# Designs tried in a protein design chat: VH-VL binders against q9vjs7. Part 34

Target 1, 121 residues: q9vjs7
Amino acid sequence: LRYSQGTGDENCETLKSEIHLIKEEFDELGRMQRTCNADVIVNKCEGLCNSQVQPSVITPTGFLKECYCCRESFLKEKVITLTHCYDPDGTRLTSPEMGSMDIRLREPTECKCFKCGDFTR
Below, E stands for the ipSAE of ESMFold2; O stands for the ipSAE of OpenDDE; V2 stands for 0.75 times the mean of E and O plus 0.25 times the DockQ between their complexes.

## First folded at step 20 (VH-VL; framework fv_tezepelumab)

Design la2 (at its last look DockQ between E and O 0.08; V2 from the best seeds 0.00; counts 0 for: pae E 17.3 > 2, placed apart)
Fold by ESMFold2, look of step 20:
Structure la2 (fold): chain C 121 residues (1-121), chain A 129 residues (1-129), chain B 108 residues (1-108)
Amino acid sequence: as target 1 above (121 residues)
Amino acid sequence: QMQLVESGGGVVQPGRSLRLSCAASGFTFSKYGMHWVRQAPGKGLEWVAVISYDGSNKHYADSVKGRFTITRDNSKNTLNLQMNSLRAEDTAVYYCARETYYHWTKGSWIYRHEAFDYWGQGTMVTVSS
Amino acid sequence: SYVLTQPPSVSVAPGQTARITCGGNNIGDEYVHWYQQKPGQAPVLVVYYDSDRPSWIPERFSGSNSGNTATLTISRGEAGDEADYYCQVWDSSSDHYVFGGGTKLTVL
């Protein structure tokens, strides 16, 4: 009746996804100086992990579910250049200093099943 | 025009409580994680607490955990810090600060919550007998 | 918790390059952010993610980060650059934000 698995990594995978990145820059007066964007491909964690249910007297239902969630176990840095920059009126900015913006972000390179509620980052 | 305006500072005796407020305008408040950072007179900066954009996650410095509660009201564009059981060592200017950008895209968050790109002017809290 | 170490003070002559260091164990694996604070004022972000600048910060402010040392570099130092400078990281293991002790820059 009662059993446990250490992990359910059979269908917890690192997959590529296309996302829309936006970065806004503001001056000290709160005015937007530019907004830069791009569609980029990044990694994500996706999939299901095995879970189990066992009796417990501490929950309203009388059962305690030990959940496992598919989440990143390791992140790597990636540099992305946003090449579509616009002023607040929507005019394309093309100067070398304002026409692009480099973004450093962290993306998963390894995904594993962890107990739900065991947060990473 | 971005603004962060702290209020609620003052002089109180040890063991008492204060509630600080930070009013935000000129940006979409509900998209940003928010922080409290303090600075004792003549001393350096000390991080106090953070609250996620939707209020679901909170973290505190060890020196204030259990005594301070960070909250936000996105409908009023306000950040709050409830400070209970105040001590002399809590005497400081308290700043609210906005973390750098973050985005929700394709069912995931891209978090860049490491830097404080905008700060209020601070409110002074003095705890003395 | 994670500790950042800064020299208490740095002095440079006008027009010279100032370098302010921030030491930490494997700090090169973290993004380092830098703040300028003038007397009686709130801190102002001058460099973030090691080497990026807000658009209103002059290009003479730059940063680098590798190994155990991050460095804020201010080329062509001016009297207007006299301030306290703080480095900061996010320590993901504790979910804490850590500041260095601050460095007073004097332009003589």
Scores: ipSAE 0.000, ipTM 0.531, lowest interface PAE 17.3, mean pLDDT 79
Fold by OpenDDE, look of step 20:
Structure la2 (fold): chain C 121 residues (1-121), chain A 129 residues (1-129), chain B 108 residues (1-108)
Amino acid sequence: as target 1 above (121 residues)
Amino acid sequence: QMQLVESGGGVVQPGRSLRLSCAASGFTFSKYGMHWVRQAPGKGLEWVAVISYDGSNKHYADSVKGRFTITRDNSKNTLNLQMNSLRAEDTAVYYCARETYYHWTKGSWIYRHEAFDYWGQGTMVTVSS
Amino acid sequence: SYVLTQPPSVSVAPGQTARITCGGNNIGDEYVHWYQQKPGQAPVLVVYYDSDRPSWIPERFSGSNSGNTATLTISRGEAGDEADYYCQVWDSSSDHYVFGGGTKLTVL
């Protein structure tokens, strides 16, 4: 990951966030099989990063604008179980096989200010 | 069930101020970023401002920066837009809109929130002498 | 500033497929969202993150994005699809949300 020093990332931090996750599951033919959801707590990156506009002799405008965004510097995998599942008709599924859904997501463990648009990791 | 209702629009003279409000219901307001988007009569959509879920981050379009202030009161489920030094070109219908939350897309959960999934009906602001 | 370019109008016959384009420099590297707006109404999100669709939006609406062009595709066009359509992105270089100029879709 590219990290620019001196961007003022004191306000960029890892926070706990309660979110409502919804996932629809489709079969190979594109038909909805079920919809599962749950309220879960995940990490997110939040905060302000200092952007800069500097004089530059190499740009047509005479200025170089560098924007920085608060985003993840480290990620970890988290398995989340969606415990509320419904069939396409809205009936709650209660079987062990269909009543819940495990999903994998990556959540931040640390956040820093990176140049905006930089998605390299 | 989810609803956004704008209010505060009206007719004002150039240089005057106006405060718009957006009342949110049917969802946990404090979890979502909120936006103002405006549309001049017969014209396209123009983004105006954004405020993060907790109000800690704000951004403005260049056309309104320094004149408009976006705020929110999560205890009242209210979004506000203070408009100062109004100009004729500020004449528009002003919409409040909710920014999307986390979505499953392209095989993964993403943390980017860039779309507006719910909109109010809008409130008309007319700036004329 | 980042600019999104849409054709001002697109016409299709009923039952035919409409394609509305949104041009932008390396727009394929960005997430594109699409809104439908009918006269006197607020915009409605129809496609987001290039190709995802709200569950209440018909499958006839789809999106793609690559290179310098994003495309909203409306298959089996109906009279009710007649509206203005706007593409939108978030520009990381300016922290602005940017809309295209809009495209009026006419179903003949």
Scores: ipSAE 0.019, ipTM 0.640, lowest interface PAE 5.8, mean pLDDT 85
ESMFold2 (binder alone), look of step 20: mean pLDDT 93; pTM 0.952

Design la3 (at its last look DockQ between E and O 0.22; V2 from the best seeds 0.00; counts 0 for: pae E 9.2 > 2, placed apart)
Fold by OpenDDE, look of step 20:
Structure la3 (fold): chain C 121 residues (1-121), chain A 129 residues (1-129), chain B 108 residues (1-108)
Amino acid sequence: as target 1 above (121 residues)
Amino acid sequence: QMQLVESGGGVVQPGRSLRLSCAASGFTFSKYGMHWVRQAPGKGLEWVAVISYDGSNKHYADSVKGRFTITRDNSKNTLNLQMNSLRAEDTAVYYCARETYYHWTYGSWIYRYGAFDYWGQGTMVTVSS
Amino acid sequence: SYVLTQPPSVSVAPGQTARITCGGNNIGDEYVHWYQQKPGQAPVLVVYYDSDRPSWIPERFSGSNSGNTATLTISRGEAGDEADYYCQVWDSSSDHYVFGGGTKLTVL
């Protein structure tokens, strides 16, 4: 077993990813108004993080392992426009008002290795 | 049109049992986690219980754990709450609510413990001697 | 148990901006949801996942969350906004959903 001396951030980076987004829109009475979708490019965090192992007298194995996961360290809000909208009957909506839908999501701008299970932003 | 309709409320004595039901319509019931939330007269909202989309996971508030049982029948689009050993402090309007589905995070759409985006109108439960 | 703290009441004049706070230990690390409840009615979701908004909720409603405080902001307050507002989180330590105590918003 080797003790990792590194930061664990060697291969954790921000990458581009294409995803398909679908969203259904309902009114306050629960009636479906439309469904919208689009293929969009967003950032994601991907890579390997070095786990740390050290001797420990309190564990059955004699070692304590700290696992690290690649995740976002900084996020930014992104407005995405879904450009394919359909009414409940499946007819494509083409009006400026109904033909597209803006959604908000947060994508990573920076990535680094965190302890797995740590949700600190 | 999406709808949640609670039923089964009434007046019961302490120690008795009551079964609430929530009928869901207008959405794919089996895809959503469902909740019971209650509100005592003149008080705030109190979460009671949750059941996962397939019924495999359940959680309860400490105040009702061991006494209440949440179940669902996806074939009937029904959510239930069996309330045993009722106490005066269980007196409240009981709402069923749907939990939101996936959320964008960590570079993907994943399940996150969501908000309750649709609520029934509630059914009143009164526990009194 | 995780506790969310809200002021019991907030008052604003019509047309002014109301801010309702929800305090919790490191609440900024959690997603916060907000509900509006008018007398005799069921709660209505107005903001979810800190800052997202249902399409039928006016843009006047917005949310933010950082540090130890989440905030619901209601711009250009109207008489119709008078209601009780509740914040909510999921507490991972107890697997409980937790509501704040609620804030009564009065539009004077």
Scores: ipSAE 0.025, ipTM 0.690, lowest interface PAE 4.0, mean pLDDT 86
Fold by ESMFold2, look of step 20:
Structure la3 (fold): chain C 121 residues (1-121), chain A 129 residues (1-129), chain B 108 residues (1-108)
Amino acid sequence: as target 1 above (121 residues)
Amino acid sequence: QMQLVESGGGVVQPGRSLRLSCAASGFTFSKYGMHWVRQAPGKGLEWVAVISYDGSNKHYADSVKGRFTITRDNSKNTLNLQMNSLRAEDTAVYYCARETYYHWTYGSWIYRYGAFDYWGQGTMVTVSS
Amino acid sequence: SYVLTQPPSVSVAPGQTARITCGGNNIGDEYVHWYQQKPGQAPVLVVYYDSDRPSWIPERFSGSNSGNTATLTISRGEAGDEADYYCQVWDSSSDHYVFGGGTKLTVL
């Protein structure tokens, strides 16, 4: 047996999304040294998956749920450059060392329907 | 300056409860996932629980699931841990820690990178008879 | 669940390079983070995402992660580096956070 893959549901797919990323950088005393941000395009999973509720004698509620959620099956690492960096006073930082910040994140490259339970934040 | 200050530790008998609090200042608390991490005397670090930035998602270590409840109040910049049915093995210093993550403003999917970039100084919980 | 294994102790002579390992099945597929904890203090993040450093951590601290082993490397070891070191991952499949057992670094 195989886990559900959304059964041809076009509504579980990888889509591009614009997000606003913010990263704060602190020293060892917990004082902010800079804050950097950017608006970036990243992938997300979006869509509906087929779910079903059936009568059942084996559950306390009298029903059996078969829920599927659209989520990533593969992630790829992406390097994002945050180009808007500011010191704690709100002054724009423009030097090569402090004017940008590279961060790594993983974004979905493939999305499928899976049983719910791993579908978190 | 950023601060995380834990409180509510103490000595209790097995089977009783305690509520820990963590007061946050110097950063935008509502932007960060928050954690409890504990360390038994002379032992290593053990992750206990996490709560997402908006409080909508929570996860627990198997050793505490069903007994501990993590909560937050973003209007008061506070993180809490309700600890019920305490056992001797829960004896530890409890740290609150913040997780670095990037907020997705569309679709509410929050990427967490899983690093704890700032820690409080901890509060001691002793469970003994 | 997922288990991380560290040696209980590592010794290094002053000025020499210390290597602290963190073993886990397919740990190279995870981001590994490293913490330093000195006696009586809270842990401090020294390496994250396998190999990145907070801006205040000296370049003597470096990390790598491949296959079943992640490694924290501390070059030119100093007495001030004596501490317990923990590796840690976020296991996204279970949303659990896992620490290794810790390694006591001694600089003799």
Scores: ipSAE 0.011, ipTM 0.658, lowest interface PAE 9.2, mean pLDDT 81
ESMFold2 (binder alone), look of step 20: mean pLDDT 90; pTM 0.931

Design la4 (at its last look DockQ between E and O 0.03; V2 from the best seeds 0.00; counts 0 for: pae O 7.8 > 2, placed apart)
Fold by OpenDDE, look of step 20:
Order: structure tokens, then C-alpha cells, then sequence
Structure la4 (fold): chain C 121 residues (1-121), chain A 129 residues (1-129), chain B 108 residues (1-108)
């Protein structure tokens, strides 16, 4: 058991993907102040991992099933600027303060074959 | 289709140096950790060294630490082993092996579990006076 | 250092089941991998992560691991199964990859 490193195998890899990101901003009273969006490139994990189903004398069912999924092993924080902002009425905001929005999200830097169902990282 | 081919073996005197090379093909070399494993004549397998996929991490067996250096050139799909201060006990067939692994998570810790899924044919190194 | 113990040799008749053991302190807590090596050839991974099998390895090969013993099971033994078999783990204490001493399987 060692600290994970590497990008995984050929079947599980980090890929670039373009997504449309939308973020709403609310004031302290819970009213929508603006909505911002942009097309951004983010990393994703994609691929297949080997899963096994084998006879087993140590399981109640008589079989051992281990499923693995391609998922992120490491994440990094990325700052993204949403450059299209609109007020609640749909009017484009153009001021320096309101015309764009910086958001922080985490994206995969490495992808690995994990046991399926492990979502807490 | 997957292939690892070792080269550079030979006969050398104690104290001398030798450089082994492993040429990889049939897979994306830069995605995999690589290992050297050796086997003395008539003996078992002994792990020698590992290098991470990008070369940023290296580990060595105690028996070769300080004497051997593992490197890789991902642009050339090549794994190397520089062997200095060779000893008679270094006499062995040297295999390069590709790493495969699974990952498990326990709390905030990420663990990888590694095996060697592909091996080269090996190259013989003989250290003798 | 962590030590894996294998019997030096195991013999079985054709068609019978061979079992090769790998002993280690609390080895059941570690993932064990198994390699087959025929004379003059490189090792081949036959079982990994205790009980998983590469797709190109016959179902006759299986593995288990619990307590202080891992076991490679070869069902319906064939002459072609004659080889040396090595178990292997990663030892976190030394950060070494450790092989057993190997077991020579003979199919009589």
C-alpha cells in the first residue's frame, strides 16, 4: 500500500472535455443577483476497468464479485472565469464588477481504477 | 502486441559499470510505472527498482541502493538501469516489467496496489573477475 | 524484512488440483500476486490481487488469501502447468516488492 501515483492504464485516463458551466450568485437574502456562464475546458476521467466474478468459498453467495470503475484519484483546484453574466431579468451585465465571475472547482489530475461505489474522497 | 525488450547485458569485472535498456512497444509507455526485477542463476525473483510513470518517483531495493539508477525516456519509450560498482552478487538475468495497479481509498488516504503484468525476455548480466 | 514462504516443490497427477501456498505474517491483509515461470522464459502474471485473473489466463487458475496464507490453486492440472510459481507482495515497512522463494510444480 503506497500513495497513488501515475495516470493509470490505457483504459482509464484523464481527458479534456468542454462543458458549459453555469453559476448563480445569490445575495445574503437568498435572492438571485446574477447568473454567469462560460464554455470551459475541464478534465474528466474516462475508461473501463477490469472487473471480476469468480467462484469463492469465502462468500455467502459462492461468488466473489469485484467491480472497478475509472475515477479520479487526484484533484486540483482550478479557478475559472465565467465571462457571460446576466441579471435576473436576462440583461447582460457589462460592468467590470458584475460582468464576470470567478469560481473555484476541482478537476481530476489523475484517474485510476477504483472499486465501484467508493464515492467519498 | 505488448512488448518489452531488454538489452545491454554482458560480462563485466567487479567494480565496473553497465547500463541496461528496455524498449517498450504496444502500449502508451508514459502511463505506466516500470520496474526492474532480476533473477540470479538457479535462484528466485528479486525486485530491483521502480520508476513512476513520469519519472518523478524512484525506489530501490536495499541491495542496490546507491549503486543503481533507474531512469526513463518517455519520448523514446525506453527504460534504463545504470548499474555502478557492480558486485558478483549482481549476476542475474534482469527483467523489465510493466506495472499495473488498482486503487483503494481509506478515509483521506489513497492506496495503490501494484502487480507486474508484462515482462521482457530479460538480459543477462555477469559480474566476475 | 518481510518474508514470504513457499514450499520448494509440489507434485500432482494430471487432472488433479494443485495448491501452492505462500506464507507470510498477516499476509491476508495484503494483496498477493502470483507469477508463473517456465524454464528459460520470463515470468507471467497468472493471479493478482489475491484472486483476480488476467483475461488470458485460464479459469483453472485461481487464488485465495486469508490469515497467514495465500494459496494458488490450479485445477485440472496439465503438463503445460509445470513451472516455477512465485507469490509477491508489497511491503510497506520497507517499501520493497517481495517475492516468495518459488515453488516448482511437477505434473506427474
Amino acid sequence: as target 1 above (121 residues)
Amino acid sequence: QMQLVESGGGVVQPGRSLRLSCAASGFTFSKYGMHWVRQAPGKGLEWVAVISYDGSNKHYADSVKGRFTITRDNSKNTLNLQMNSLRAEDTAVYYCARETYRVTIKGSWIYRHEAFDYWGQGTMVTVSS
Amino acid sequence: SYVLTQPPSVSVAPGQTARITCGGNNIGDEYVHWYQQKPGQAPVLVVYYDSDRPSWIPERFSGSNSGNTATLTISRGEAGDEADYYCQVWDSSSDHYVFGGGTKLTVL
Scores: ipSAE 0.015, ipTM 0.642, lowest interface PAE 7.8, mean pLDDT 87
Fold by ESMFold2, look of step 20:
Structure la4 (fold): chain C 121 residues (1-121), chain A 129 residues (1-129), chain B 108 residues (1-108)
Amino acid sequence: as target 1 above (121 residues)
Amino acid sequence: QMQLVESGGGVVQPGRSLRLSCAASGFTFSKYGMHWVRQAPGKGLEWVAVISYDGSNKHYADSVKGRFTITRDNSKNTLNLQMNSLRAEDTAVYYCARETYRVTIKGSWIYRHEAFDYWGQGTMVTVSS
Amino acid sequence: SYVLTQPPSVSVAPGQTARITCGGNNIGDEYVHWYQQKPGQAPVLVVYYDSDRPSWIPERFSGSNSGNTATLTISRGEAGDEADYYCQVWDSSSDHYVFGGGTKLTVL
């Protein structure tokens, strides 16, 4: 990770967003067992970062663009309960075992500008 | 039934190029991050590359960076790996693999801590004289 | 880059408990995922996010992760559990996904 010192035209921030999470669960034979979903509010990284261009002898254009992307610098674990589960026929599943699904993810709590890590974009 | 089918493997000489494809069916391909993972004969698993659900974010293992390009075509439910400047050490079975969660959001961030919950059966790439 | 260390092999008697370790500096700060691979087959996810299981994986498979060691535990080992097992993390410092070297489990 590379920390950036902001300029007057960067605005990389951590903002709240409502997202729709869907997980399709399959068995070992690839047969769908259920589809679970929820709408949740999570943090996201949003904003613009400055980019830079430098001369290069290895690219077709003779230049190498260094891209900076707004992405997470700190993450915290969040457990999300997907509360709407359905069988393959679209029937709502309501048992404690099949009617919800807990998933774990890490959401950003701080966002900064970092190099995008790929000059081919 | 969910299916991931790799194709495009074969025997090629060092320095040549090869393009792998992975055809996806039975799930909403355009909402999942996708990976390539390889396994040299008699060896362990090696991660190769990842592409986000919308193609906006890509990362590569150091061993392939600058030579391989991961892409996807969400309209055709295909994942691709363009492999240029192939070397003997690229000889392996190449698997495509799906991340565990579908996320429908606007913005440029992704969750990068996923397991690979479904794998194709692989396609063999052999690089030799 | 970040290295995950697994023992090359583990042996267990039928009905006994096998423990497969995955060592890494501060691996307890990462989510660890485990895959089973039988000869000639693609890997299968057996444990993810340290301790969660896909619904078809029996409760005999469990996982833990703290400090510098993650562990896959297979209780009441049986012949069907013979396979190679790989741990995997995402390394935040490189944005790379990393697998351990693999452990061959033998039930004899």
Scores: ipSAE 0.095, ipTM 0.703, lowest interface PAE 6.4, mean pLDDT 83
ESMFold2 (binder alone), look of step 20: mean pLDDT 91; pTM 0.933

Design la5 (at its last look DockQ between E and O 0.03; V2 from the best seeds 0.00; counts 0 for: pae E 8.5 > 2, placed apart)
Fold by ESMFold2, look of step 20:
Structure la5 (fold): chain C 121 residues (1-121), chain A 129 residues (1-129), chain B 108 residues (1-108)
Amino acid sequence: as target 1 above (121 residues)
Amino acid sequence: QMQLVESGGGVVQPGRSLRLSCAASGFTFSKYGMHWVRQAPGKGLEWVAVISYDGSNKHYADSVKGRFTITRDNSKNTLNLQMNSLRAEDTAVYYCARETYYHWIKGSWIYREDAFDYWGQGTMVTVSS
Amino acid sequence: SYVLTQPPSVSVAPGQTARITCGGNNIGDEYVHWYQQKPGQAPVLVVYYDSDRPSWIPERFSGSNSGNTATLTISRGEAGDEADYYCQVWDSSSDHYVFGGGTKLTVL
């Protein structure tokens, strides 16, 4: 019976995180119209992936090490309302058209171990 | 007022190198992913490369991988493209472009907006004999 | 790599509605962004995330995306709308950004 590194050591998963989002809105001349922000809960990928050592005739040692990284494999849309909007002078904007901003973001909903640097579907 | 100003274009022979720069102002450069996008004369847009807001993550189109290097200096608000081993097919106007907003944490994008909301006016690179 | 297909040209009469298509396998699962490029100018974002507009883009510009086709719609076409239009997605499988080949809109 051989002792080995088990695949059960991986713990790549989707976890919730609280972050502060800031979005700047500009006009067609590149002038800032407003800055909006909010604190939101979003998903992130976190965890460990197994590295592998396998036989190879290509390397000087006869072994090849492959590294895997925890990365998103699927993203979903999340709509967030930023309710703290300010003009370029730092004055709070409260009008209905400028006092809030909805943004669409993509966040991870599935995380998997991929070969570091590249991944396939 | 936001500005992106490309420089460093010119006429060079095949096999030579050229370095492009993009000077950014009027926004918090260190919060945005930055891209190079090119357009050959009379042709469409072709994405070239991206660099994350902190410089820790880079991706390249297959046509330039191994020859081009994207870098940034957040202390100088500059984006750069080192182009080595230039070929006739690299002849194009090169634009720097700002990605709408994205954030990279612990090997993952928390969110990415992936549109290019602001573009420079471009710099022309011509590779010919 | 993922391919976006656009018609090379579209013509409409002034005041009529132009529709510019962007075809891709399961493109309805992607967010599609649209850029306008007038001669001698840099591209300008006109529609993003399929159907959103920057505040300076008139409501005559709209977008939709379903199935294998995304569409940029320009109502009441004007001579000032003559330009090349590009669709764009981020391809998560290659981590590349992909543009369509472009569509020349002519108002005549």
Scores: ipSAE 0.011, ipTM 0.653, lowest interface PAE 8.5, mean pLDDT 81
Fold by OpenDDE, look of step 20:
Structure la5 (fold): chain C 121 residues (1-121), chain A 129 residues (1-129), chain B 108 residues (1-108)
Amino acid sequence: as target 1 above (121 residues)
Amino acid sequence: QMQLVESGGGVVQPGRSLRLSCAASGFTFSKYGMHWVRQAPGKGLEWVAVISYDGSNKHYADSVKGRFTITRDNSKNTLNLQMNSLRAEDTAVYYCARETYYHWIKGSWIYREDAFDYWGQGTMVTVSS
Amino acid sequence: SYVLTQPPSVSVAPGQTARITCGGNNIGDEYVHWYQQKPGQAPVLVVYYDSDRPSWIPERFSGSNSGNTATLTISRGEAGDEADYYCQVWDSSSDHYVFGGGTKLTVL
């Protein structure tokens, strides 16, 4: 495995953010069965990373530009319960079976500066 | 090098209390969720409780909820289990176990805390009249 | 509560392949972990997240999971593999960690 880390992590951090999460559920025929939502707190990566330009003998321009972006280094799977569910007509569902929906999402646990455009990790 | 050592087991009467402790060494204790798992004599494994790496989240098996309390002291690398209102069915070897950490799974670095990669030797708790 | 079902015992001859199953409703949608426990010892993680293996566990140990059945496979069985084996999952519905009943493996 290749794991490329950048520099300048001082300005890249994990923050908590409140988001409105919506998820639709479809039946076996592809028809929407319900839509569920909730306001949830999830982690995000935010901050600035130092980029640099340095002389290089291996580039046509004679310089190597290294751009760094703040993004997740590790993710954690989180189970979230969406507590507001509605049928396709907009009627709120209140039954124990249909009134809520558990979903799994991944949120950052750590954030670091990586080379921009490096999506493989 | 990794080591978990349980202590505090013994023989107690029903209704009494007992406090178990687990001493961790060889790893950064504060980064890992920790668990208690017990095993009655001649029986299978039963999960008891979990505490998150920073102690902010705790969960218990239904069989011990309201009676047991899991705590940790990251400054001392210790995990504890306060057991109150003990019953005969609480008789078991009690293990402390560490959660797994970060893993490369399906093209991503993810942290999952649903596996136990290291276990202590266990401490025996006997509840009898 | 979520329930995992294991056969009470499995027997194999030395050098043969042992397969221990763990049944659960749609268990293929969950990550399954496996533990080995020898008499008088603590459990040892041998397979995790269906098919991953700690580096100190022999390659003879492998896992798979699909549908309603997870399987621990032990190839080229040795006497030293005699132990109780437990499957385990995390049930997101109850936020409980669930173990199977355990399987005693005998190498004849």
Scores: ipSAE 0.021, ipTM 0.627, lowest interface PAE 7.3, mean pLDDT 86
ESMFold2 (binder alone), look of step 20: mean pLDDT 91; pTM 0.938

